# VHH binders against q84jc2, part 134

Target 1, 232 residues: q84jc2
Amino acid sequence: MSKMRNLVEEKFLEFYESWVIQLELYLHQLLIAHNNNTMSETELRHLISKLTTHHKAYYTAKWAAIREDVLAFFGSVWLNPLENACSWLTGWKPSMVFRMVDRLRKSRVVLVEAQVKKLEELRVKTKFDEQKIEREMERYQVAMADRKMVELARLGCHVGGESVMVVEAAVRGLSMGLEKMVKAADCVRLKTLKGILDILTPPQCVEFLAAAATFQVQLRRWGNRRHYVTHS
Below, E stands for the ipSAE of ESMFold2; O stands for the ipSAE of OpenDDE; V2 stands for 0.75 times the mean of E and O plus 0.25 times the DockQ between their complexes.

## First folded at step 8 (VHH)

Design ia2 (framework vhh_8fcz_2; at its last look DockQ between E and O 0.01; V2 from the best seeds 0.00; counts 0 for: pae E 17.5 > 2, placed apart)
Fold by ESMFold2, look of step 8:
Structure ia2 (fold): chain B 232 residues (1-232), chain A 125 residues (1-125)
Amino acid sequence: as target 1 above (232 residues)
Amino acid sequence: QVQLVESGGGLVQPGGSLRLSCAASGFTFSDYAMNWVRQPPGKGLEWVSGISGSGGSTHYADSVEGRFTIIRDNDKKMVYLQMTSLKTEDTAVYYCARPSYELWYLTGSEYFDSEGQGTQVTVSS
């Protein structure tokens, strides 16, 4: 029926566009630090803290918004179709970030054995938490299907005010469950990010954050591009 | 085991000042950022402020920025919240929390797990 954005979607779109612009500015700083090695260790730690704060600000805004409308984050109007297609429970998949670490190790980052051991422990913990969330999401998908089936079965019969009340209560219950699931997934994302940054040295953190920001910015740019083909 | 003990709450007039304290034990304090969260009457938990493990980075909710200051002392394993220009809307039970992302998971819901009893701040004319 309606194609219009609700208030939650409009406000978060405005926030997200500004947030991504700032991420691109931080990416510029990360690339300078990465390419020229012109920053002191103190300056690197400050830049890393700015990136961490920037990501926390995203989740703070997101968690406020999902209290009002968690469904807005499943197929978001502020993301292009490619970005939406790459999401896992409204964001990046925590275990996939270790592929980025692995690629950095093959190209320019050398880790000592203690770091490798700690990263492997974190990878296992992250994967365990992901699998737990995926199992819980399966339960919510069944619950949503069951409530839809009850609604559909009742549509072949008479409807009254009680039917609307039952459907509204069921939708409210599912929305609260989805909010819990999204927050749990975001917590795994934040714990994984902080864990990686704690294990890596400041120069290694800059390499990692640069790679992560580059991936996110490129995904957005690629998904926004249009292609035209001429035939003569 | 982890223990967080809040203190320093009380009754103050609007515009007044108050400093909250939190004594931490049972974990490597300097490895963790520390936070203040609050529960206003009849509402869920709200995040107020956070400070990095080193103390080099501080963060504030919009509603308190410019009025509250978070401070830590890693030698004494203490975190403080210096509150100024207090408003009636600041009335709440204030809790000290380490940066457990499970705490954020429970923010604003019935699934809150607190390590301390909190300290009551009441701002009333």
Scores: ipSAE 0.000, ipTM 0.102, lowest interface PAE 17.5, mean pLDDT 76
Fold by OpenDDE, look of step 8:
Structure ia2 (fold): chain B 232 residues (1-232), chain A 125 residues (1-125)
Amino acid sequence: as target 1 above (232 residues)
Amino acid sequence: QVQLVESGGGLVQPGGSLRLSCAASGFTFSDYAMNWVRQPPGKGLEWVSGISGSGGSTHYADSVEGRFTIIRDNDKKMVYLQMTSLKTEDTAVYYCARPSYELWYLTGSEYFDSEGQGTQVTVSS
């Protein structure tokens, strides 16, 4: 069955397509920077700043969109099934990025002991924050089996009357709760990213960001090939 | 087996125009964004422009915005860079580049899958 896209889905799809293309272009720049040891620290910091700004732009757009329709992000029609399968509360799982950090440790990148310690502390904190959100989500999911959800169920059985208004109100309430959780998760993502970038040197940041961008781009490409999904 | 072959470079006066071409082969062309990068004399590689796989989105470096236009033809597997209002600082070897970095964080391999020989653009009075 073809799912009809709403206005929020269409707008965000267009945004995301453009955003991903720009990400790929930034990835190219990161690779150039990484492979060409001629860039100054100032230049590297500028590149890092561009990437940071790019990610911030994504969440700015996302938060504007979820204010209109948070449910759109639980379907995420702009993502392929693989991307969706790897999604945690409408995005990447914060603790996942430490696998990329671990990759740095296995590469030619030398992390000093102080950096390693700070990264581990951040890892623990990130994990704690994730668990906190997960507990809240669980509580929310249990609470969904209340009167409001009963009304939603009734809507599936009949159409008409004051019940429709009640159901709409219930959906709004549910959406607000979901929006809060999604924003909380995004905050953890942003804090984690910032934390990592604050610990790493500019060259290390470039390599980290390249790894992250590569993962995202390749996941999308692989998913598109596997599921014959084209986004344009 | 990925190949990118650039052409169209040459000597041009400031304010002039030039059109670069890149012929691509060895991969599903429409699945990849294509880019132009350049290397000025004595400098490192600089990103110039990019275009999405479908051609629906284009991006430019600030230094060339409004002067350069990137276009692609997926049927012919070609990407073009129309350059106008050329400046002396545009002098460089221009390369067509595919942003292919396959599972780099897993393998540690850092590669542009394919870079051609480039095409020389010289802007001089």
Scores: ipSAE 0.026, ipTM 0.462, lowest interface PAE 3.5, mean pLDDT 86
ESMFold2 (binder alone), look of step 8: mean pLDDT 81; pTM 0.836

Design ia3 (framework vhh_8fcz_2; at its last look DockQ between E and O 0.03; V2 from the best seeds 0.00; counts 0 for: pae E 7.4 > 2, grease 25.3 > 24.2, placed apart)
Fold by ESMFold2, look of step 8:
Structure ia3 (fold): chain B 232 residues (1-232), chain A 125 residues (1-125)
Amino acid sequence: as target 1 above (232 residues)
Amino acid sequence: QVQLVESGGGLVQPGGSLRLSCAASGFTFSDYAMNWVRQPPGKGLEWVSGISGSGGQTHYADSVEGRFTIIRDNDKKMVYLQMTSLKTEDTAVYYCARPSYELWYLTGSEYFDSEGQGTQVTVSS
């Protein structure tokens, strides 16, 4: 309800700033590994493990934060508006990462037919889970637009005190549903990521993780760049 | 083939209104957040507004928030930008775009797929 950043938002903003800086450092390591053929398979797996652990740390922090304020993750203060606009249910859309996987077909490390089949099976499962979440979210949003919720919001805008308490109770009910949906979406994200990394070889994993990190880092940089408006 | 066709631009005075339209084809429209980006004369691309695939989330650049409204119709595969209270600074070619998920490291180039010719909006007094 507050336009001011609360304590939860401020703490997560600090976490996210540090997390993204570290992601960028890992991206440089991924690019070195991708461009040099001298790293052993063991060294590649170590780097992949660091990236996996880094992503898991994000979700650990996120799930702690959404218990206190899930609404903070819908239009997040630690993301610029462009990053928020590209979000699907508080994060990257699981089915879209397969476009990065499809790009691997053009890389120097060719996908074997068995990998292609497993990736297609995973794509279908991921899309199914994604669509299930979308249907549940749509139904929840329709229920929230119910005339009783609209009337409670209108009463809160017109009067203070007791009406604010009623509006806050309605918002808390919405927050419980949204927390469930966010966790479900995050589980699809984590299962999809793990599934992809389990199917790919270590060099392919490095290339995939580099593509994903590049997209995230550069979307943030582009969205944060100052835009001048000409007075022409 | 991805196809995005923008229309509805024109010449207006400051304070005027326009509604831009974008017809999309060649991809699963509801899978993509759709965006409006603009290019002012002699300048780079600026992101203007975005709408989630379902249409449930809308976002705006600070410079247009409160004045512009993004709307989508997934059945017709259409995106709209309702612009009001136009300023001379809004003069640009406006493009309908989807996020590019094919950007690769070392290229660092385009963050959006915009395949249309755009539509010119000119705000002058």
Scores: ipSAE 0.035, ipTM 0.517, lowest interface PAE 7.4, mean pLDDT 79
Fold by OpenDDE, look of step 8:
Structure ia3 (fold): chain B 232 residues (1-232), chain A 125 residues (1-125)
Amino acid sequence: as target 1 above (232 residues)
Amino acid sequence: QVQLVESGGGLVQPGGSLRLSCAASGFTFSDYAMNWVRQPPGKGLEWVSGISGSGGQTHYADSVEGRFTIIRDNDKKMVYLQMTSLKTEDTAVYYCARPSYELWYLTGSEYFDSEGQGTQVTVSS
């Protein structure tokens, strides 16, 4: 049976496709800016601001959609299998962006000692926050193995009105919990990004953002080619 | 072998109009966003405009917003830049560009897949 997409999935799919296209265009700007050593700090900051605004728009849309159907994001029909495989709680794993930072360190970018120290502190904090969320998720998943989950497992078998109400309540509870977890993860993502951008100089920010955007765009391209996935 | 060939440049007075063209070959044109960039005298490369593969989305630098229009013809594998209300500061060599961000990510070197010879645009009274 083909999986039917619900309204939330379809709307977010359209949004995401448009969002990614825009991201790619921004990426081109970032790369060109990176090669332009004559750009002023003001100009670079403006470009950085555009990108940060673009990312904020994604989470605004995501959180609105999650309120409607958080479960849609655990299937993420707008992502290819490769993208999904690399997802941690419906998005990128916060600690992974430090790989992008490491790339900066290996490039022409010279980080001063103070920056390196701050980045390491942020890395530790980010990992701590990730682990905290993971522990909470584990606890949540274990707690789900209760009477409500049993009823949920019988969803397709119950025909009685009272049983249906119990199952609906269970689904609501599950959804609320998952929503909290996803939002918590997103907060860590946003805090991590902000932290990195606050430590880096404008030119370094441009390179970092370019690396991150490149990874995202290429991951999608690679995944689509490998799995013959086309989204329209 | 990716090839991009720009044309349409010339000398124009302030307030004038000019249409640049870029002929693309060597790749699936519709799969890639295309950009116009320019290099003013004594300055670095500046992004001017971009258009998505399908042509559904366009973006412009603040300096050219409202004056320039980027369009593409996927059947002809062409990208165009319609320039209006030209200013002296628009004087530059204009290039059609497809950044190779994949190569940049993998190698750390930022390059375009192909860079043409560009087309000179001079705005002068």
Scores: ipSAE 0.233, ipTM 0.669, lowest interface PAE 1.7, mean pLDDT 87
ESMFold2 (binder alone), look of step 8: mean pLDDT 81; pTM 0.841

Design ia4 (framework vhh_8fcz_2; at its last look DockQ between E and O 0.63; V2 from the best seeds 0.00; counts 0 for: pae E 5.4 > 2)
Fold by ESMFold2, look of step 8:
Structure ia4 (fold): chain B 232 residues (1-232), chain A 125 residues (1-125)
Amino acid sequence: as target 1 above (232 residues)
Amino acid sequence: QVQLVESGGGLVQPGGSLRLSCAASGFTFSDYAMNWVRQPPGKGLEWVSGISGSGGSTTYADSVEGRFTIIRDNDKKMVYLQMTSLKTEDTAVYYCARPSYELWYKTGSEYFDSEGQGTQVTVSS
């Protein structure tokens, strides 16, 4: 059972390893900013902008890569098995990010009533968008199963180059459909992140971004330790 | 025991240069990102720069970007901060720091293993 990496997987593995290392460096900056009472609002907004730019860079690279090979993002070679098992449509599940906001609200972040109301509105909208994507995926899967049965029946009835062309068209249609759904999910992720950062104050945004980066770094370390026994 | 020892500070004029050194011991150095932080007179800690364990990725505070360069030598277990175009606002005690996720989990506030007194950099005419 030989494994091979195509060009897309090789390039994105290199990108992702660098990207997550940079995320950890930004985490260090966030943690110092959390403890520095004298940072101005402008300074905090610049730091927040660095983090949002870093996240956007991930999606820019990802969207270029999925145009070439969307299947590489289902069971990715650059993620450990735990990270892959936690993926929802090639990434973190948008509604789950509100669990992180809830944890911060209980321990580190004091929210005023207006913020709580706006966050709940965003949570409902995010869940609605998630469910819409899940419904589209289900409809796509049903449509593909129906088309496959019809195509297999036709292939059993005749032999020739026309059958190859039909199979190739079906495969391309599946790939294009998955690409569209992955991009839709990513847009919900980006909209949810932006929505949260727009509602929170700059110090609260720093807390949230630090928690999010910490979780991602921990998930990677945790999953890697299960794979690799003993790193000194 | 983790130890980080800073050196290379001194008095320089605005526009001058210094190279700070940090000697690390007591841990597998290449496994950890390393950081420089500083404490200006009468102010809290300010993050300056960070470098990945391999040295392949670096990042800098806006106030020092383009003027400071962080470098590491994993064979010698050293981190350096090459400082150029120094300004009076760069005056601070500079500390080398390693992240410790265990310490952060345990204390809720301490994240970096900073040892010793740091190294003083004074930029004045």
Scores: ipSAE 0.176, ipTM 0.608, lowest interface PAE 5.4, mean pLDDT 80
Fold by OpenDDE, look of step 8:
Structure ia4 (fold): chain B 232 residues (1-232), chain A 125 residues (1-125)
Amino acid sequence: as target 1 above (232 residues)
Amino acid sequence: QVQLVESGGGLVQPGGSLRLSCAASGFTFSDYAMNWVRQPPGKGLEWVSGISGSGGSTTYADSVEGRFTIIRDNDKKMVYLQMTSLKTEDTAVYYCARPSYELWYKTGSEYFDSEGQGTQVTVSS
């Protein structure tokens, strides 16, 4: 049986597919830029700006969508199982991107001591923020096993009455909490990304962004091949 | 083996037009985005334009936006670059390119698994 998608899922799926296609095109530009040592700093900054704008557009769309149905993002029908398995609170785990930074260290890119120090500080801060969110999420998950959860359980038993209204209210409350958590996580993602880009030089930023984009694109490709997932 | 063969270059006056062609083979063409890149004399490789696998999305460098058009024919396994209002600064060897993410990931320095010989475009009065 094909899983029925709601309107939010359908719209965001369409958006995401287009967004990923554009990301790949930007990735091509990043790769060429990385190989082109004659590009000016201004040109590199412009490319970086395009990518950052592209990422901002994703979160703008996401936040609009989660306001309508945050639960859609906990199923994320636009992602394959591999992508979903790698997701932390409906997206990439902020601390993960430091692996991309580590890749820079292994490359021909030389980070100065001051950059290394700042990156480490940012890593620590990012990890702290992640843990804080995880604790809050845990609290929410535990709290779900309360009166609201009982009402949700009862929904499956009867199709009408005052109880349905109560359950609906409970679901709304839960959704609001989840939305808050997701937004908090996204803020950490954006802050982390900005922090890294502020520390790195333009050439380093290009390499970093290329690494990140490559990871996203390849993860999706791998997942699609492995699980035979086809999206519209 | 991936093969890309460019053609259509030549000498043209400023303001003129050229159409470049690239014949692709050795891979599932429609599964890959394709790009045009160019190398001006004494300069590094410069990205010019890209087109998605389906052909539904295109992008251009600012320097060529509004003047160049990238299109593809998946049935013929061809990608084209229609160039108009050519300028002297458009003088370069033009290459059709398919980036290899896997190669880049492994090497950190290589981006294309295959490159053609390119086609020379010279814009001069």
Scores: ipSAE 0.295, ipTM 0.711, lowest interface PAE 1.6, mean pLDDT 87
ESMFold2 (binder alone), look of step 8: mean pLDDT 81; pTM 0.836

Design ia5 (framework vhh_8fcz_2; at its last look DockQ between E and O 0.61; V2 from the best seeds 0.00; counts 0 for: pae E 6.7 > 2)
Fold by OpenDDE, look of step 8:
Structure ia5 (fold): chain B 232 residues (1-232), chain A 125 residues (1-125)
Amino acid sequence: as target 1 above (232 residues)
Amino acid sequence: QVQLVESGGGLVQPGGSLRLSCAASGFTFSDYAMNWVRQPPGKGLEWVSGISGSGGQTTYADSVEGRFTIIRDNDKKMVYLQMTSLKTEDTAVYYCARPSYELWYSTGSEYFDSEGQGTQVTVSS
């Protein structure tokens, strides 16, 4: 049986598929730019700006969608199982991107000591922020095992009446909490990304963004092949 | 064995038009986004245009936006670049390109697993 998708899922799936395709096209530009030593700083900054704008567009769309149905993002029908398995609070884990930064250290690009120091500081801060969110999420999840959870458990037993209204209210409350958590996580993601880009030189930014985009695109490809996932 | 063969280049006056062609073989063509890149004299490789696997999305460098059009025919396994209002700065060897993410990730420097000989475009009065 095919899983039924709600309107939010359908719309975001369409958006995401288009967004990922565009990301790949940007990635191609990044790859070419990475090895083009004749590109000016202005040109590189412009390319970086295109990518950052593209990522901002994703979160703009996401936040609009989660306002309607945050639960859709905890199923994420637009992602394959591999992508979902690697997700932290409906997205990439912020601290993960430092692996991409580490790649720069192994490349021909040399990070100066001042950059290394700043990156380490940012890593520590990012990790702290992640942990804070995780603690809050844990607290929230534990708190669900209260009256609201009881009402949710009864949902399947009632076809109508006052009880259904109570359950609906409970679900709304839970959703609001989840939305806050997701937004908090996204803020950490965006702050981390901005922080990294502020520390790196334009050429380094291009390499970093290329690495990140490559990982995302490849993860999706691997997952689709492995699980035979087809999207509309 | 991935193969890309470019054609259609030549000498043209400023303001003129050319249509480049790329014949692809050795892979599932529709599964890959394709690009045109160019190498001007004395400069590095420059990205020109890209097109998604289905052909539904296209993108262009700012320098060619509005003047160039990338098109693909998945049935014929062809990619085209229609160039109009050509400028002297468009002079370059043009290549059809399919990036290899695996190659780039492993080497950190190479990103094409196959390159053709390219086609020379010269814009001169």
Scores: ipSAE 0.602, ipTM 0.852, lowest interface PAE 1.0, mean pLDDT 89
Fold by ESMFold2, look of step 8:
Structure ia5 (fold): chain B 232 residues (1-232), chain A 125 residues (1-125)
Amino acid sequence: as target 1 above (232 residues)
Amino acid sequence: QVQLVESGGGLVQPGGSLRLSCAASGFTFSDYAMNWVRQPPGKGLEWVSGISGSGGQTTYADSVEGRFTIIRDNDKKMVYLQMTSLKTEDTAVYYCARPSYELWYSTGSEYFDSEGQGTQVTVSS
């Protein structure tokens, strides 16, 4: 049995395919920039700006789409099962990005003490915001269950018309709450990204953006691989 | 065994045009984005342009946008760089390159998987 996809899913699938292809092309630019010292600081800042604009364009399209169908972003048809399994509230988990920064520090970049201190402060703030969202999501889920149970209990006295209204109201309430939570999570993602890029120097930003793009592209390639095996 | 062979370089005056070619073999060509990179005299590699596997999306360095066009022919396994309004600063050895998808920060890979011998473009008044 084939899966029926609504117009929101079809449109966002096409958008995301194009968006990730462009991310791959930017990755190639980042790899060249990261592997030589010829580029001026102005050129590096321009490339960084292209990447941040590309990421912002993703959220612009996403926020338009979640107004129409937020549930499409939980178990998305444009992501493979591995990508979906790695998602936290429809995207990357903000606190986990600091593990990538840590790996770069151990292998490719040297940070001064002032940068290390600022990154630790940002890590703590990011974790705090992340946990606040998780608590809000849990409280929302409890509150919604209690409200649904009251409405469903009342349905025991009423015939079909009331049951449809109660279910429709519950679905609308769930969708509106999920939209709020997804946008809050996306705001933490954007603040964390901007915070990291503000702390790092332009060459360090290129290293970070290259690592992030590489991880995303490889997660997609590995998850799409027919045999799920390594090669070379 | 991946091979990339560039050709079409030469000596040209400022304002002139050239078309570079790259013949690819040894891999499923349409599965890979392709790039042009260049090495100006005494400098490191500089990214010039990229094109998606299907050919549907292209990108250009700011310094060449509006003057250069990247084109591919998947049937012939060819990549081209159409250059116009050439400037002396475009003087370089030009390479076509296939992307690497390995995790460079953990495996030590720093460049594209493969590059050819390149083709010299010299723009001199």
Scores: ipSAE 0.043, ipTM 0.507, lowest interface PAE 6.7, mean pLDDT 79
ESMFold2 (binder alone), look of step 8: mean pLDDT 83; pTM 0.854

Design ia6 (framework vhh_8fcz_2; at its last look DockQ between E and O 0.36; V2 from the best seeds 0.00; counts 0 for: pae E 11.2 > 2, grease 27.4 > 24.2, SAP .741 > .668)
Fold by OpenDDE, look of step 8:
Structure ia6 (fold): chain B 232 residues (1-232), chain A 125 residues (1-125)
Amino acid sequence: as target 1 above (232 residues)
Amino acid sequence: QVQLVESGGGLVQPGGSLRLSCAASGFTFSDYAMNWVRQPPGKGLEWVSGISGSGGSTTYADSVEGRFTIIRDNDKKMVYLQMTSLKTEDTAVYYCARISYELWYLTGSEYLDSEGQGTQVTVSS
């Protein structure tokens, strides 16, 4: 079952592999920093900034690729099955990161009441936003199974260059809708991440980011071991 | 049994150069990113540099960027740190480190699953 990869898939695969490798290196820095009580707040903030910049770079690349072929991200050939199984609309589910925050609470990290309240508010908002996107996706999927599918079927029954062009145009239209939804989801992800980082202290941010990075890297490793997936 | 053995430290004047070496054994070397970390007097352990398993990606602390170079030889199972333009603030015990984020995830505290005895680097006039 060898899948033919298109150019977008190939390019993004290469990008992602490199990006994950760099993430691991940042993770090492985070872990060392986490246990270094002599680091200044300025130094911690700088490290946090490096990580946030790294994540922003991912979405910049993703959005560029999505403009070319959003459908590539619904297959996500650069991910192993485990990673894909944990994906929500081509990425991590925004509300999931609060589990990382919960982990902080179970650790040596003490959150003040004000932080707890703010985090809860953010959690509620994030869930609301997720649900809104899910409803839109549902509507889109239902429409695809009904009206749009019939339309594509009708067009596909005709042989000829004109018919092919019309079908392609229709598919492009559908892809645009998907692109909007994916971008919306990504916005929720970024807003959620920013929100959490704004609530946490620099040391807490470092631990949070380390937890998140660990999850991503380990998920990939576990998935690759289990499924013997090689992406290169 | 994972083993890391550092060498190459010494006394050097400001502006001088040193090359640290780390010999690794007991694991598939190329499967792991390697790090150099250091502990200055009276300070905590700080990250200096890292290199991916393949050696294709490197990263440096801002304080050493442009002055230090991390290199690895997977055939020899060696990792090196070329230090140039050394400063007094570079004085520390330097360690070669393999980091286990999995261990950290499980324990919440431990992340160095292997480090050597360290090598002393002293930069003084």
Scores: ipSAE 0.801, ipTM 0.931, lowest interface PAE 0.6, mean pLDDT 90
Fold by ESMFold2, look of step 8:
Structure ia6 (fold): chain B 232 residues (1-232), chain A 125 residues (1-125)
Amino acid sequence: as target 1 above (232 residues)
Amino acid sequence: QVQLVESGGGLVQPGGSLRLSCAASGFTFSDYAMNWVRQPPGKGLEWVSGISGSGGSTTYADSVEGRFTIIRDNDKKMVYLQMTSLKTEDTAVYYCARISYELWYLTGSEYLDSEGQGTQVTVSS
């Protein structure tokens, strides 16, 4: 193989493959619910609950894996190159999900003025939280680079256990910082998802979740084909 | 042109077995997850089972788990559904399906991309 996979990567690859096939199955149910005008509000809420539980399960598994190896989530072996290129801090960019919300207004879904106001407030908050995380990441990288340059200069002629211990300490510090940043980004993703679902009615939630699942599944399918296509 | 052709249905007694087949043509078969769905008499479509494009991941509806097995052969462009321990409730027309997942920022959406004519399975004493 041209790339070695550690145990964390192999375990999460197996999880992710199963997780995506289940997402496809839920997408089928979402599409039926979207096209069926006879489903009750209770039935729709049950389906929405299944999707939210499925997304929560992803983060549960991810956070367990990050404790073991956060670097596995930067350029993941379970994602194709197109999927990796679309990632922001190991996942979908929270502010980009509002492109799907904007498309709901062009479809059969009608948003009441109060919903539009709340969605715009959430968009602004989401963007603010994104920018805060980006600033903290930049500050952390600068601080680590300064500390690392000093440590590397001290390692110039040193060989053996002292050099290994210093490098190991620097790697541990970087990994802990990256884990914090990834978890912060994931919290923004979960808050944004929850916020959107709280604002939308059950039929609107079904259409939104169908759009999101469709995008994720199609991105995976098209990236696996390796066709000459422009992603936008 | 995408085409899916189901076969292998028939009459069977409760507890019996059948193997359904689906021949696919007109698309890059290994790129798509494939599904079996069924339509019981007088009812809507019910999802039965799915298999990933590689064949490495399979999933089943609760009502058939442990009794049905989905299999694909990418070289022959075939999907199969091995059914065992059949019950009267399994009586339905069974369809092999490729489900459309269009990206909404680029194109419109469809409910189902393509499915065949179906094959009848009847389980009765």
Scores: ipSAE 0.005, ipTM 0.178, lowest interface PAE 11.2, mean pLDDT 77
ESMFold2 (binder alone), look of step 8: mean pLDDT 79; pTM 0.814

